# Ledger of designs, part 102: VHH binders against o26223

Target 1, 191 residues: o26223
Amino acid sequence: MKLLWTSQHIKVTVHIDGKVSKMDVLEAIKTRRSIRKYQDREVPEELIDKILDAAMCGPSAVDERPWHFIVVRNREMLEKIPEVHPYGAMVKDAPVAIIVCCDSSLEKIPGFWVQDCSIASQNILLAAHSLGLGAVWTGVYPLEDRVEGIRRLFSIPEHVIPFSVIPLGYPAENPGTRDLFDPDRIHLEKW

## First folded at step 6 (VHH)

Design u10 (framework vhh_7aqx_2)
Fold by ESMFold2-Fast, scan of step 6:
Structure u10 (fold): chain B 191 residues (1-191), chain A 125 residues (1-125)
Amino acid sequence: as target 1 above (191 residues)
Amino acid sequence: QVQLQESGGGLVQAGGSLRLSCTTSGLTFSTYAFSWFRQAPGEEREFVGAISYSGGSTDYADSVKGRFTISRDNAKNTFYLQMNSLKTEDTAVYYCAAQDHTESWELSDRGYDYWGQGTQVTVSS
């Protein structure tokens, strides 16, 4: 009787490279980890397209959607990123990297492009994880030297701001998951 | 409480070698990644080198690559920076830092959970 009135919990089914994977949204969020070691295996263009589609589906302040993306597969260019990004050494070993940029000409409300590009960056990480890939967000903005270095390296125009560099690939490490729930950070009704 | 303690700093002539050690306590050593940073007089603090939680991956600043080697000894809860072919420009206070396999989007010093107090390295000409 009670079973007839209770909804079932069903995991979302995802098809990847002819295989079936099951991962719901909460599982994806909780199990995603920064991955800095990658297999020597190419990432299909169709998976990058799915990741970028997901990136552009994020909420944006006054729907300005100021994000642009540079997809880097050229080995020589990937090898130069650590020269301008001190914490980007893993990028040289990745099969591909995505540079998240803000086109300031699309900005409708001052300053919120940072949050917009953060949302796009997080969606890239979650989408990559859901597709069996690993990725890591390496920060560029607001560090002036990194912004200028990345702009110079990829011929980015002055009105466009490089925000993050996200290498990705099939993971060659398994850091496990974190249990970070802290009820002391939750305040009911008031601080 | 978690603590990181540097040792092995000092005065050395250009072309010489030093080995810095960072001894940790209060953390599960094998689950942490470790890094070295330095700050020279009048300069910003800069990254020097990092070693992954598994020890299978190392990363270095271009200015020290080929001269410095980071390593870890899980049995001793200690990690090291072997500094060879030292230059006067390597003169700085060296800091060790620890991070649980980090979700820091920068892998920057702001993403590290624990820091040592620093040890002075002076390279004379």
Scores: ipSAE 0.143, ipTM 0.550, lowest interface PAE 3.3, mean pLDDT 86
Fold by OpenDDE, second read of step 7:
Structure u10 (fold): chain B 191 residues (1-191), chain A 125 residues (1-125)
Amino acid sequence: as target 1 above (191 residues)
Amino acid sequence: QVQLQESGGGLVQAGGSLRLSCTTSGLTFSTYAFSWFRQAPGEEREFVGAISYSGGSTDYADSVKGRFTISRDNAKNTFYLQMNSLKTEDTAVYYCAAQDHTESWELSDRGYDYWGQGTQVTVSS
């Protein structure tokens, strides 16, 4: 069965006019890009709520749901994040950022929290994209300097581990489409 | 709008040197990995080399190892291909390309987000 992968040029129609056309989940996944430039436009709270709802819908090990989220809108705080996160420069330009954290006290099995928070982070990215927003995953964990920097900046307790910082906003850039499908990465039945 | 523009191509004699530049605009330069590709007439586009977003890592095709060097200047939003000891078989259109390191890290042409228009390099005997 020759899977004719017709490279359907998914035209990401960025509808400027706030009518968030409901993206198909596959469309959202395929067309999502890291966005690092944002419009000077506020993100409605309703959208953040939807994004956070999505963030909490992912699976977690033994349903431990170890995640916490810090929503940051304060301009001063957003501007300080790049000071402790060298690759977080875009955060200062975003109207809002979500910091994904793990409460280690909620772990039922050690170590799976990384997967749990990764899923939550990815859901944030996908949800944002589906809502017409742009976002980027800026990694915090496992880099100690970033972890401690964010911890100090936001007074995060020791048992809580900052995992990622995700700035969000209406996109001011439009990265092109990608073809990331690699059949060489697919193995049938065995390696 | 993101733009990549190659420059520095031309005619050079075998054994000579040439430096290509790729100037970028419209992207956050520091977050991208950059690569050079080339396409000879009747041939498929082939990977020449790449440099990581940090500049800490480079990779080259075997055919150009030891002769070509890629570098980047974040302040100028420009990356380069220094080509030394050029051979006639190096004759091709050279393309610069960019990929977001946070999205993918591939050396195939499929994983790149943006491309230049290409610059002709001709190496004569």
Scores: ipSAE 0.000, ipTM 0.253, lowest interface PAE 11.7, mean pLDDT 87

Design u11 (framework vhh_7aqx_2)
Fold by ESMFold2-Fast, scan of step 6:
Structure u11 (fold): chain B 191 residues (1-191), chain A 125 residues (1-125)
Amino acid sequence: as target 1 above (191 residues)
Amino acid sequence: QVQLQESGGGLVQAGGSLRLSCTTSGLTFSTYAFSWFRQAPGEEREFVGAISYSGGDTDYADSVKGRFTISRDNAKNTFYLQMNSLKTEDTAVYYCAAQDHTESWDLSDRGYDYWGQGTQVTVSS
């Protein structure tokens, strides 16, 4: 009898809500695992946009926010990453990878861009997990051969430094949980 | 060469019990967390239970809580799944898995997950 409650606007909202995790922040942090096996299924661009939005919300030294991101979906380019990154073999099987970079022209305080890009990388991993995706951090900086290999492969300018390569996809493995809490590493008031 | 080998599977009547074992070689047992997974024909593989590297924390799928218990024996490089009050729905191939408790940034070959070949559990009416 009433048409308003069956409107397209209500259905669109429900549909969008159905695509996101209900996981709280502590649950996301504690249950995130490195995922190296991916389903043969594309990741929607909308989810990548949400992940990159989260990446840019991290704190940075003197608010310099030096991060830039390269989104790689091209199969030929993904297949070339293992040639310059010996431990990035899983990248060729991922539907997408994000390369986290520092634009040194945005740096306000020398050296803190490493911490800034580490924060962005971790936010990518957490956001991916919260959206039902799996990801893993493959290390680039400070290994000179990997930095220069990635730079050449993706035509990255001299003033931009590739920091990490993060493949992402729908997980094809479920490793379960870990208990890493070690009270011997906590010191009260003094060492 | 890392190897995980399941044993203890077989046929049991509903309401019965089985104990699965996973023996490991080629890894430093005390630094790994361990999990059990299962897969029925035509179904997706599902998580069953996990035990932390310290043995101080365990986690279970809701479908098996109160019936299954995971444990580890560091001296024997072996971990176990005690399965009580078995149901026909528990029929599956059971896999053991080893997880590095400290995740790597994939700078080296360390941190890969290892899996056993699976052991069949069949619960009859």
Scores: ipSAE 0.029, ipTM 0.380, lowest interface PAE 4.9, mean pLDDT 83
Fold by OpenDDE, second read of step 7:
Structure u11 (fold): chain B 191 residues (1-191), chain A 125 residues (1-125)
Amino acid sequence: as target 1 above (191 residues)
Amino acid sequence: QVQLQESGGGLVQAGGSLRLSCTTSGLTFSTYAFSWFRQAPGEEREFVGAISYSGGDTDYADSVKGRFTISRDNAKNTFYLQMNSLKTEDTAVYYCAAQDHTESWDLSDRGYDYWGQGTQVTVSS
């Protein structure tokens, strides 16, 4: 893709080849897609750190910040995840996955951890996208079999709940953009 | 302290070649994208070319495409501008610039974190 060479404001679009363009937050949100195919290319640790930093920047109930993250690069472990996650087949093809977990002992108010970890997970997706990576949210919680499967696989303590598995990599697909705006879902002042 | 230092500039005849080097210190070389810019007398600084942090992507101004090549050597913390088939219009001060790949790929002058002091390239007829 020809980089638009304009002398003053060249915004480099994120290419599948790992060009990182600064996306504004709205652009990142609007253009993010689930990516399930990845290049045979390692993700630099610096990018993972950036993603994890973003993951921890979201709000949480009464600032409980219950999240933990397992970063998985081991090929054997990545290949085992699909065994306990039927919709996690793409994980085996990813160079890295992040498992988002909740430490229940950090909860200040019961139940809000789902929202907290969801925000963290979404921030991972957005950050990844903004950095030229592709990712997909594979849900673990609240499906008991998946929760227990991931728990056993990664020796996660009982008080820690695996929430999501997010494989990441340089994208090997381009699903395109979609318009998901639905005005019927907007209610003004009342239902 | 981060430093970028250009070298290899000088006087060359039209049709000749030069290789510029930019040696970096004080930064994690492998995490940076690098670019070359040039500024001719009385002109604005212009983009010459860029190379990604991985080295997998390069881009060049139309005016230098096919003549100039950018490469990088991570082991030496140095990246290069090979200039072939030089023209008189290539006469300028050449600057190297660095940008953290985790921040942006803004190829504009404002997008770069660090700059060299520049090296003069003069192409005579």
Scores: ipSAE 0.000, ipTM 0.257, lowest interface PAE 12.3, mean pLDDT 88

Design u12 (framework vhh_7aqx_2)
Fold by OpenDDE, second read of step 7:
Structure u12 (fold): chain B 191 residues (1-191), chain A 125 residues (1-125)
Amino acid sequence: as target 1 above (191 residues)
Amino acid sequence: QVQLQESGGGLVQAGGSLRLSCTTSGLTFSTYAFSWFRQAPGEEREFVGAISYSGGSTDYADSVKGRFTISRDNAKNTFYLQMNSLKTEDTAVYYCAAEDHTESWQLSDRGYDYWGQGTQVTVSS
């Protein structure tokens, strides 16, 4: 385990084991937090590629893989996203954002694309975290105003549905750990 | 070969000012974040401050906030530590360090890609 020291108070732990997996899967899942503050630091393209690779590794209904990804690094465009996404304020502070979209023409079964894109989005978050980055899922779909706002902003075709905007960057905050386990949500054999 | 070289250290009276420079070679200066550290005798190396690759962000240890300022000059491949209102407790060997903020993860065991050899700063009463 290597510590990336970025500030006196913000330490990013990066597992540099020389292997593809920099973090245990369960650790990644358990320790992932939404990060909304980012360092003034660029994210290497190689990391984005790994994140996108992970995004495309999730299952999809009948293997339809309806997802598309817009990688946004342009400062002007990043700054415009909050104009159409009221809860996307942090996007303007991120060095990069990934917009997850669905190409409806790729759907084999209608409606499952939401699950498909959700899986892709979550994989982005987990991959980012495992790589020492912070990210947050800002929901676009199914809110029509956000969908159309993002669509217009990025000239997304009508048959393509923006699903989520995920800003990414090196973390400038540490929200801490959470204990979200709830045994009351577990039912054995039957409800 | 990548090199970081500190300069500008020396003896200064308390309340005085000193400007340290770290000159770099062999690296793409604009892609690196830079930091200053210091180590007093018998003490562990401690963080002093850092500046982002773009220069848009800086961070300082609480002990030096308001007194020290870090800046960078990309054209000169040099970054600086302006030290004002120096105190005797600021006496240490000061080190500059570099971290790549745009390239792949090739960090040293200490979390920085490169380190200088250090420059002595002595603040007398």
Scores: ipSAE 0.000, ipTM 0.266, lowest interface PAE 11.2, mean pLDDT 87
Fold by ESMFold2-Fast, scan of step 6:
Structure u12 (fold): chain B 191 residues (1-191), chain A 125 residues (1-125)
Amino acid sequence: as target 1 above (191 residues)
Amino acid sequence: QVQLQESGGGLVQAGGSLRLSCTTSGLTFSTYAFSWFRQAPGEEREFVGAISYSGGSTDYADSVKGRFTISRDNAKNTFYLQMNSLKTEDTAVYYCAAEDHTESWQLSDRGYDYWGQGTQVTVSS
């Protein structure tokens, strides 16, 4: 590690009413952390709508936009997710989860839906963070047992592929910002 | 400051059992997820098994599923790999690994914050 290349640690302040101080895009990207512990507090529908609007604004291969979203607030359904997703235990404690799906009938170019749904998933995480919420991406695709389990649990049709499960809520933990800038991974002009 | 120390390796005959331990110091044990990896000479490092920080979830490589069991003891700051029905193919250096507040979206394919030095397991035919 070179001291000249070490990024500074950035922290944000959350207001008592759940609002955050204004943060720019670079700050949001650098300070977003996976959040797996949530307050016992419901997330307003208006915030979910803003998050999903942001999710659909990502770039998409040949502009196919194959994403669909399932919003899960039912506690009994949230409690069943860990049965089909071994590393989704935190979902049962979240007030809401978003399941990112690909509708294969909307796919214009084979295989790029994975990148499209990855972009949508990251936008959900960034939008949630910008709104004072915490979220975590739990992986579903390409693990066949998880794909089949989630499909069965939420009655997802055969032509739709569940990609990720993203629980979210008001954060009950505050992990520090990571210092990940590594100049040895940057090559000028050529490898 | 953070240390992971493997023990319990050694020589065993095919069909036998070994229990590996990973003792930790310098970390808040209950906030970490733990995994075992192995590496045979000339091969890449292979995932073996993982246990979540809550202990509520475990995952295993297909090659060891049904034979190996990962567990944790928060009171002892130690986690284990119980290896049963050992095969010659299980011969490798076994490494324990710890991860605190990961950004990994997939536990079994995550990067780890801390690693042990490794312990040799040799299974003779």
Scores: ipSAE 0.217, ipTM 0.631, lowest interface PAE 2.6, mean pLDDT 85

Design u13 (framework vhh_7aqx_2)
Fold by ESMFold2-Fast, scan of step 6:
Structure u13 (fold): chain B 191 residues (1-191), chain A 125 residues (1-125)
Amino acid sequence: as target 1 above (191 residues)
Amino acid sequence: QVQLQESGGGLVQAGGSLRLSCTTSGLTFSTYAFSWFRQAPGEEREFVGAISYSGGSTDYADSVKGRFTISRDNAKNTFYLQMNSLKTEDTAVYYCAAQDHTESWFLSDRGYDYWGQGTQVTVSS
């Protein structure tokens, strides 16, 4: 308990022990929903920086961390994504999108980059949600046409594989939460 | 409760046309992908055609490609199968199906959770 008495022009500060985020990790996981409708409102660069920092903090096979990210804010480029991604129509209406890529030159062991980039993609979704934003993972890999389409649009080199396109913004929809716990999928000690 | 109800089936002569409708309730129509399947007596259920949640993509079985067209009407919460140049081998019970793509990271015109009761299509020679 510390209360500081102040005059009209002096700041009063109370030290509060609590969460920096208003949403704890279990709440974030359970309440995150795919959001495909966004407000016509810019997302500050500081929030994108926080999301990308979180994306890079996931576990990685042999700690290879092969992920690279392209941040797309250019309206003309966002409008071209649906031309090469048939289920990416909502991307043109988002203020920003993140393309998660694998740099194959960073692989220490082949094949586990898919799990690594999946972890990075999920961390982007969770971090966005925790910051009051909405996002959706639109799949690119392993569909050859989508991979090559995104590669050509964003001048991605041959040794880099586009994995997912994640549009994000302030949500313009609220689908609520899902109740998905199924005890029949849990087997104790053996099948 | 989610419900799908087919209509428009019946008896038609080979070379004729039918339009099947699937009316939905209890779901957010715009977030769902829709498909048609069919099952002839003694056979397994066969994929016929699909339409994405955006309507931007359609997919068809090789046996019906060029003859059948799938479409959707979001205002009516209904989707359709236009069947042209019908053949006797098209005789089957036709089922409509829906999948909620809300949380799908991979959007595809396959994999379905909700099914209608089926409508009989009989093509006579």
Scores: ipSAE 0.097, ipTM 0.527, lowest interface PAE 4.6, mean pLDDT 85
Fold by OpenDDE, second read of step 7:
Structure u13 (fold): chain B 191 residues (1-191), chain A 125 residues (1-125)
Amino acid sequence: as target 1 above (191 residues)
Amino acid sequence: QVQLQESGGGLVQAGGSLRLSCTTSGLTFSTYAFSWFRQAPGEEREFVGAISYSGGSTDYADSVKGRFTISRDNAKNTFYLQMNSLKTEDTAVYYCAAQDHTESWFLSDRGYDYWGQGTQVTVSS
């Protein structure tokens, strides 16, 4: 059954003036894009707090909530991140980055922390977007070199696993919109 | 030397269609995002639409959304603005612009590397 979804082109609104647009949840999800260029503008702490609040609202396995967040504003540290993260070049240009980590000691069931931290990371992206910020998920885990690089750089304990680095800032670019809906990926009742 | 040249402009009646072309030379076409801007008399230049380097992403101003479509032909080093259901308010000089960026573009007329000379589009009532 081909669901003829007419691909409504969703407009990505770049908020140049930092106006908090109230987006509904579907709009936020559909219009969110990775942003890798940022304005030379600081992100208010209040927005970071809102983003982190959202990050902690996601579900986790048996409510283990294993996530920790490192908020990085120090310019020197931001500039060092690309040295250990080859796809994190944009981090040096961001006014702030959030490093999502897992405290393994908080795991109640092994292995679900990846899902937990993924949800947290996605919530960060969505929250940022809804607040007029741009962000991008730069994956750290499960690549060992990146994990250890970030660990060393930020003196992260062995029982804590860096999962993602998410630079944030006011967008200086618009990547436009794309239709990602694929009805061929939908199966009714059976594969 | 990099050159962008618009073509296809002219006079058209309201409700009609027009297709603009921007032919490029002197740049690696496949690595550039491309945009269309327009400027009406006495108005500021405004963003019309853009297409990513891959062609996988597009964006349009709200005023032209659903009516205008941007596409690109890498083999011809040309990108296009298909304008349907034209309105009198679409009357402007249309400019093509290029930005050396893979996935994103600026919505303002700032930050683009290269510009065309513009082509006049006039929509009569």
Scores: ipSAE 0.230, ipTM 0.651, lowest interface PAE 1.4, mean pLDDT 90

Design u14 (framework vhh_7aqx_2)
Fold by ESMFold2-Fast, scan of step 6:
Structure u14 (fold): chain B 191 residues (1-191), chain A 125 residues (1-125)
Amino acid sequence: as target 1 above (191 residues)
Amino acid sequence: QVQLQESGGGLVQAGGSLRLSCTTSGLTFSTYAFSWFRQAPGEEREFVGAISYSGGSTDYADSVKGRFTISRDNAKNTFYLQMNSLKTEDTAVYYCAAQDHTESYWLSDRGYDYWGQGTQVTVSS
């Protein structure tokens, strides 16, 4: 299925008539936090386009790129997600959610779709953060009840596996920055 | 130092009710998600219920769903487990656990930062 917004002209650039992204890549990685509280404010379609473009730019095993995405803006559908995902209560309060899926018919090497969809999920989180949005990865795969619940709710075919549900919006919380660098986890030349 | 302290355990008859409390100190309560776990003699520790940082989401083990309710009181730095329709198989040591505003995309007992010492709940037939 072609998403409605994919029919528009997408401009992806770091430089727009003298405008520069406010956050470099390392800053984005270090300052991104899971955001579960959102402002009552719509996310423009253009920003979702940019996020999904970034999602598809990750490395993929044998370049299989098995990811498909469902963009959910319908309030009734967002309100049903917590019924099949116990830790997804925040989704009902988000203006939009992205469901990351694997189309197993595109898989070239068994099992690597999990890494591929993980990369796509992380790119969604980073891209959202770089655009001034907040998002959170809520796990679906490999939890069988969540996989089946999301599949039924969104009419997902048997050969497609829902991997993650990522609500996003303008953040209404600001968690503290984490200092996670641990040099004891770095081994030179050998263990 | 961060400390979690359970209270409210004890002996109760099957069909009865009991309310557990977990009082916290040394952490910023509003940024934490909280859970209850239990461990019966000779068994592994199992998940009972969880409440999110905002209080907007709760989750329960299938064995207790509909009978137990988790809640939080940010003003008192305390969270609770209301246990109704107790069964003999609910007999266990109950532990409270805390997880900072998490980057975990999968909430589980392996992701918890702090644990209480446990409180005994005994349900007699």
Scores: ipSAE 0.163, ipTM 0.573, lowest interface PAE 3.3, mean pLDDT 85
Fold by OpenDDE, second read of step 7:
Structure u14 (fold): chain B 191 residues (1-191), chain A 125 residues (1-125)
Amino acid sequence: as target 1 above (191 residues)
Amino acid sequence: QVQLQESGGGLVQAGGSLRLSCTTSGLTFSTYAFSWFRQAPGEEREFVGAISYSGGSTDYADSVKGRFTISRDNAKNTFYLQMNSLKTEDTAVYYCAAQDHTESYWLSDRGYDYWGQGTQVTVSS
């Protein structure tokens, strides 16, 4: 079933200073891109709050909500992140980064925290995009060197697992939109 | 009252260049993203390109990528569409549009706050 996604109606909405997004959820999902270049412009706290609120609205296994968030604005710390995260070079250029973590002590069942934190991370990306910010998901877990690097850098307790680092800022690039729809990945009733 | 006014349209030969301007008044120019649309006879209005409030982001329709460039001058409350290597298929009425967003724009002609009246661009063979 070739769902003719007419790409003709993609809306990209950027909000000024915490305005309510005119971007609907599907548009946000469809138009979101990884942004790795940022303007020399601070991100208002209000936007970060909205993003974090969104991050906490996702489902979690048995409602365990194991996530914690470290908001990093300190320039020195931002500049150190690439030292322990080889694919996090853009973090040093961002005005702010959110580190998504799992508190393992909050797990009610083992292993689902990865999904929980993934949902939280994705919500951060979508929320950021809807608010006119650019962001990128830089994976930390499950790579041990990155996990331990971030842990040490931010003095994260042993029972807390850093999962992702998400730099945020006003975008200084526009990679454009792309169609990622693949009907071959859709199976009806059976494989 | 907010006004958008296009200028710079006209007749040009294929392969030629044209620069359109959209002058705005009555709005805070620096807070708006701006776009160009065009409509050929018998066709739907189509997205040409957009520029964010900061100018840090631009986007173009595939049909004009590499040929058209959008820029803005905040001091003049004006944004531009530089059209190079024009083709006969570029013939259309060109519209400028504004939306009250910083880095966002609409790829559809829906959701824009303000529109110009349009300027005719005719590319002859």
Scores: ipSAE 0.000, ipTM 0.253, lowest interface PAE 12.8, mean pLDDT 87

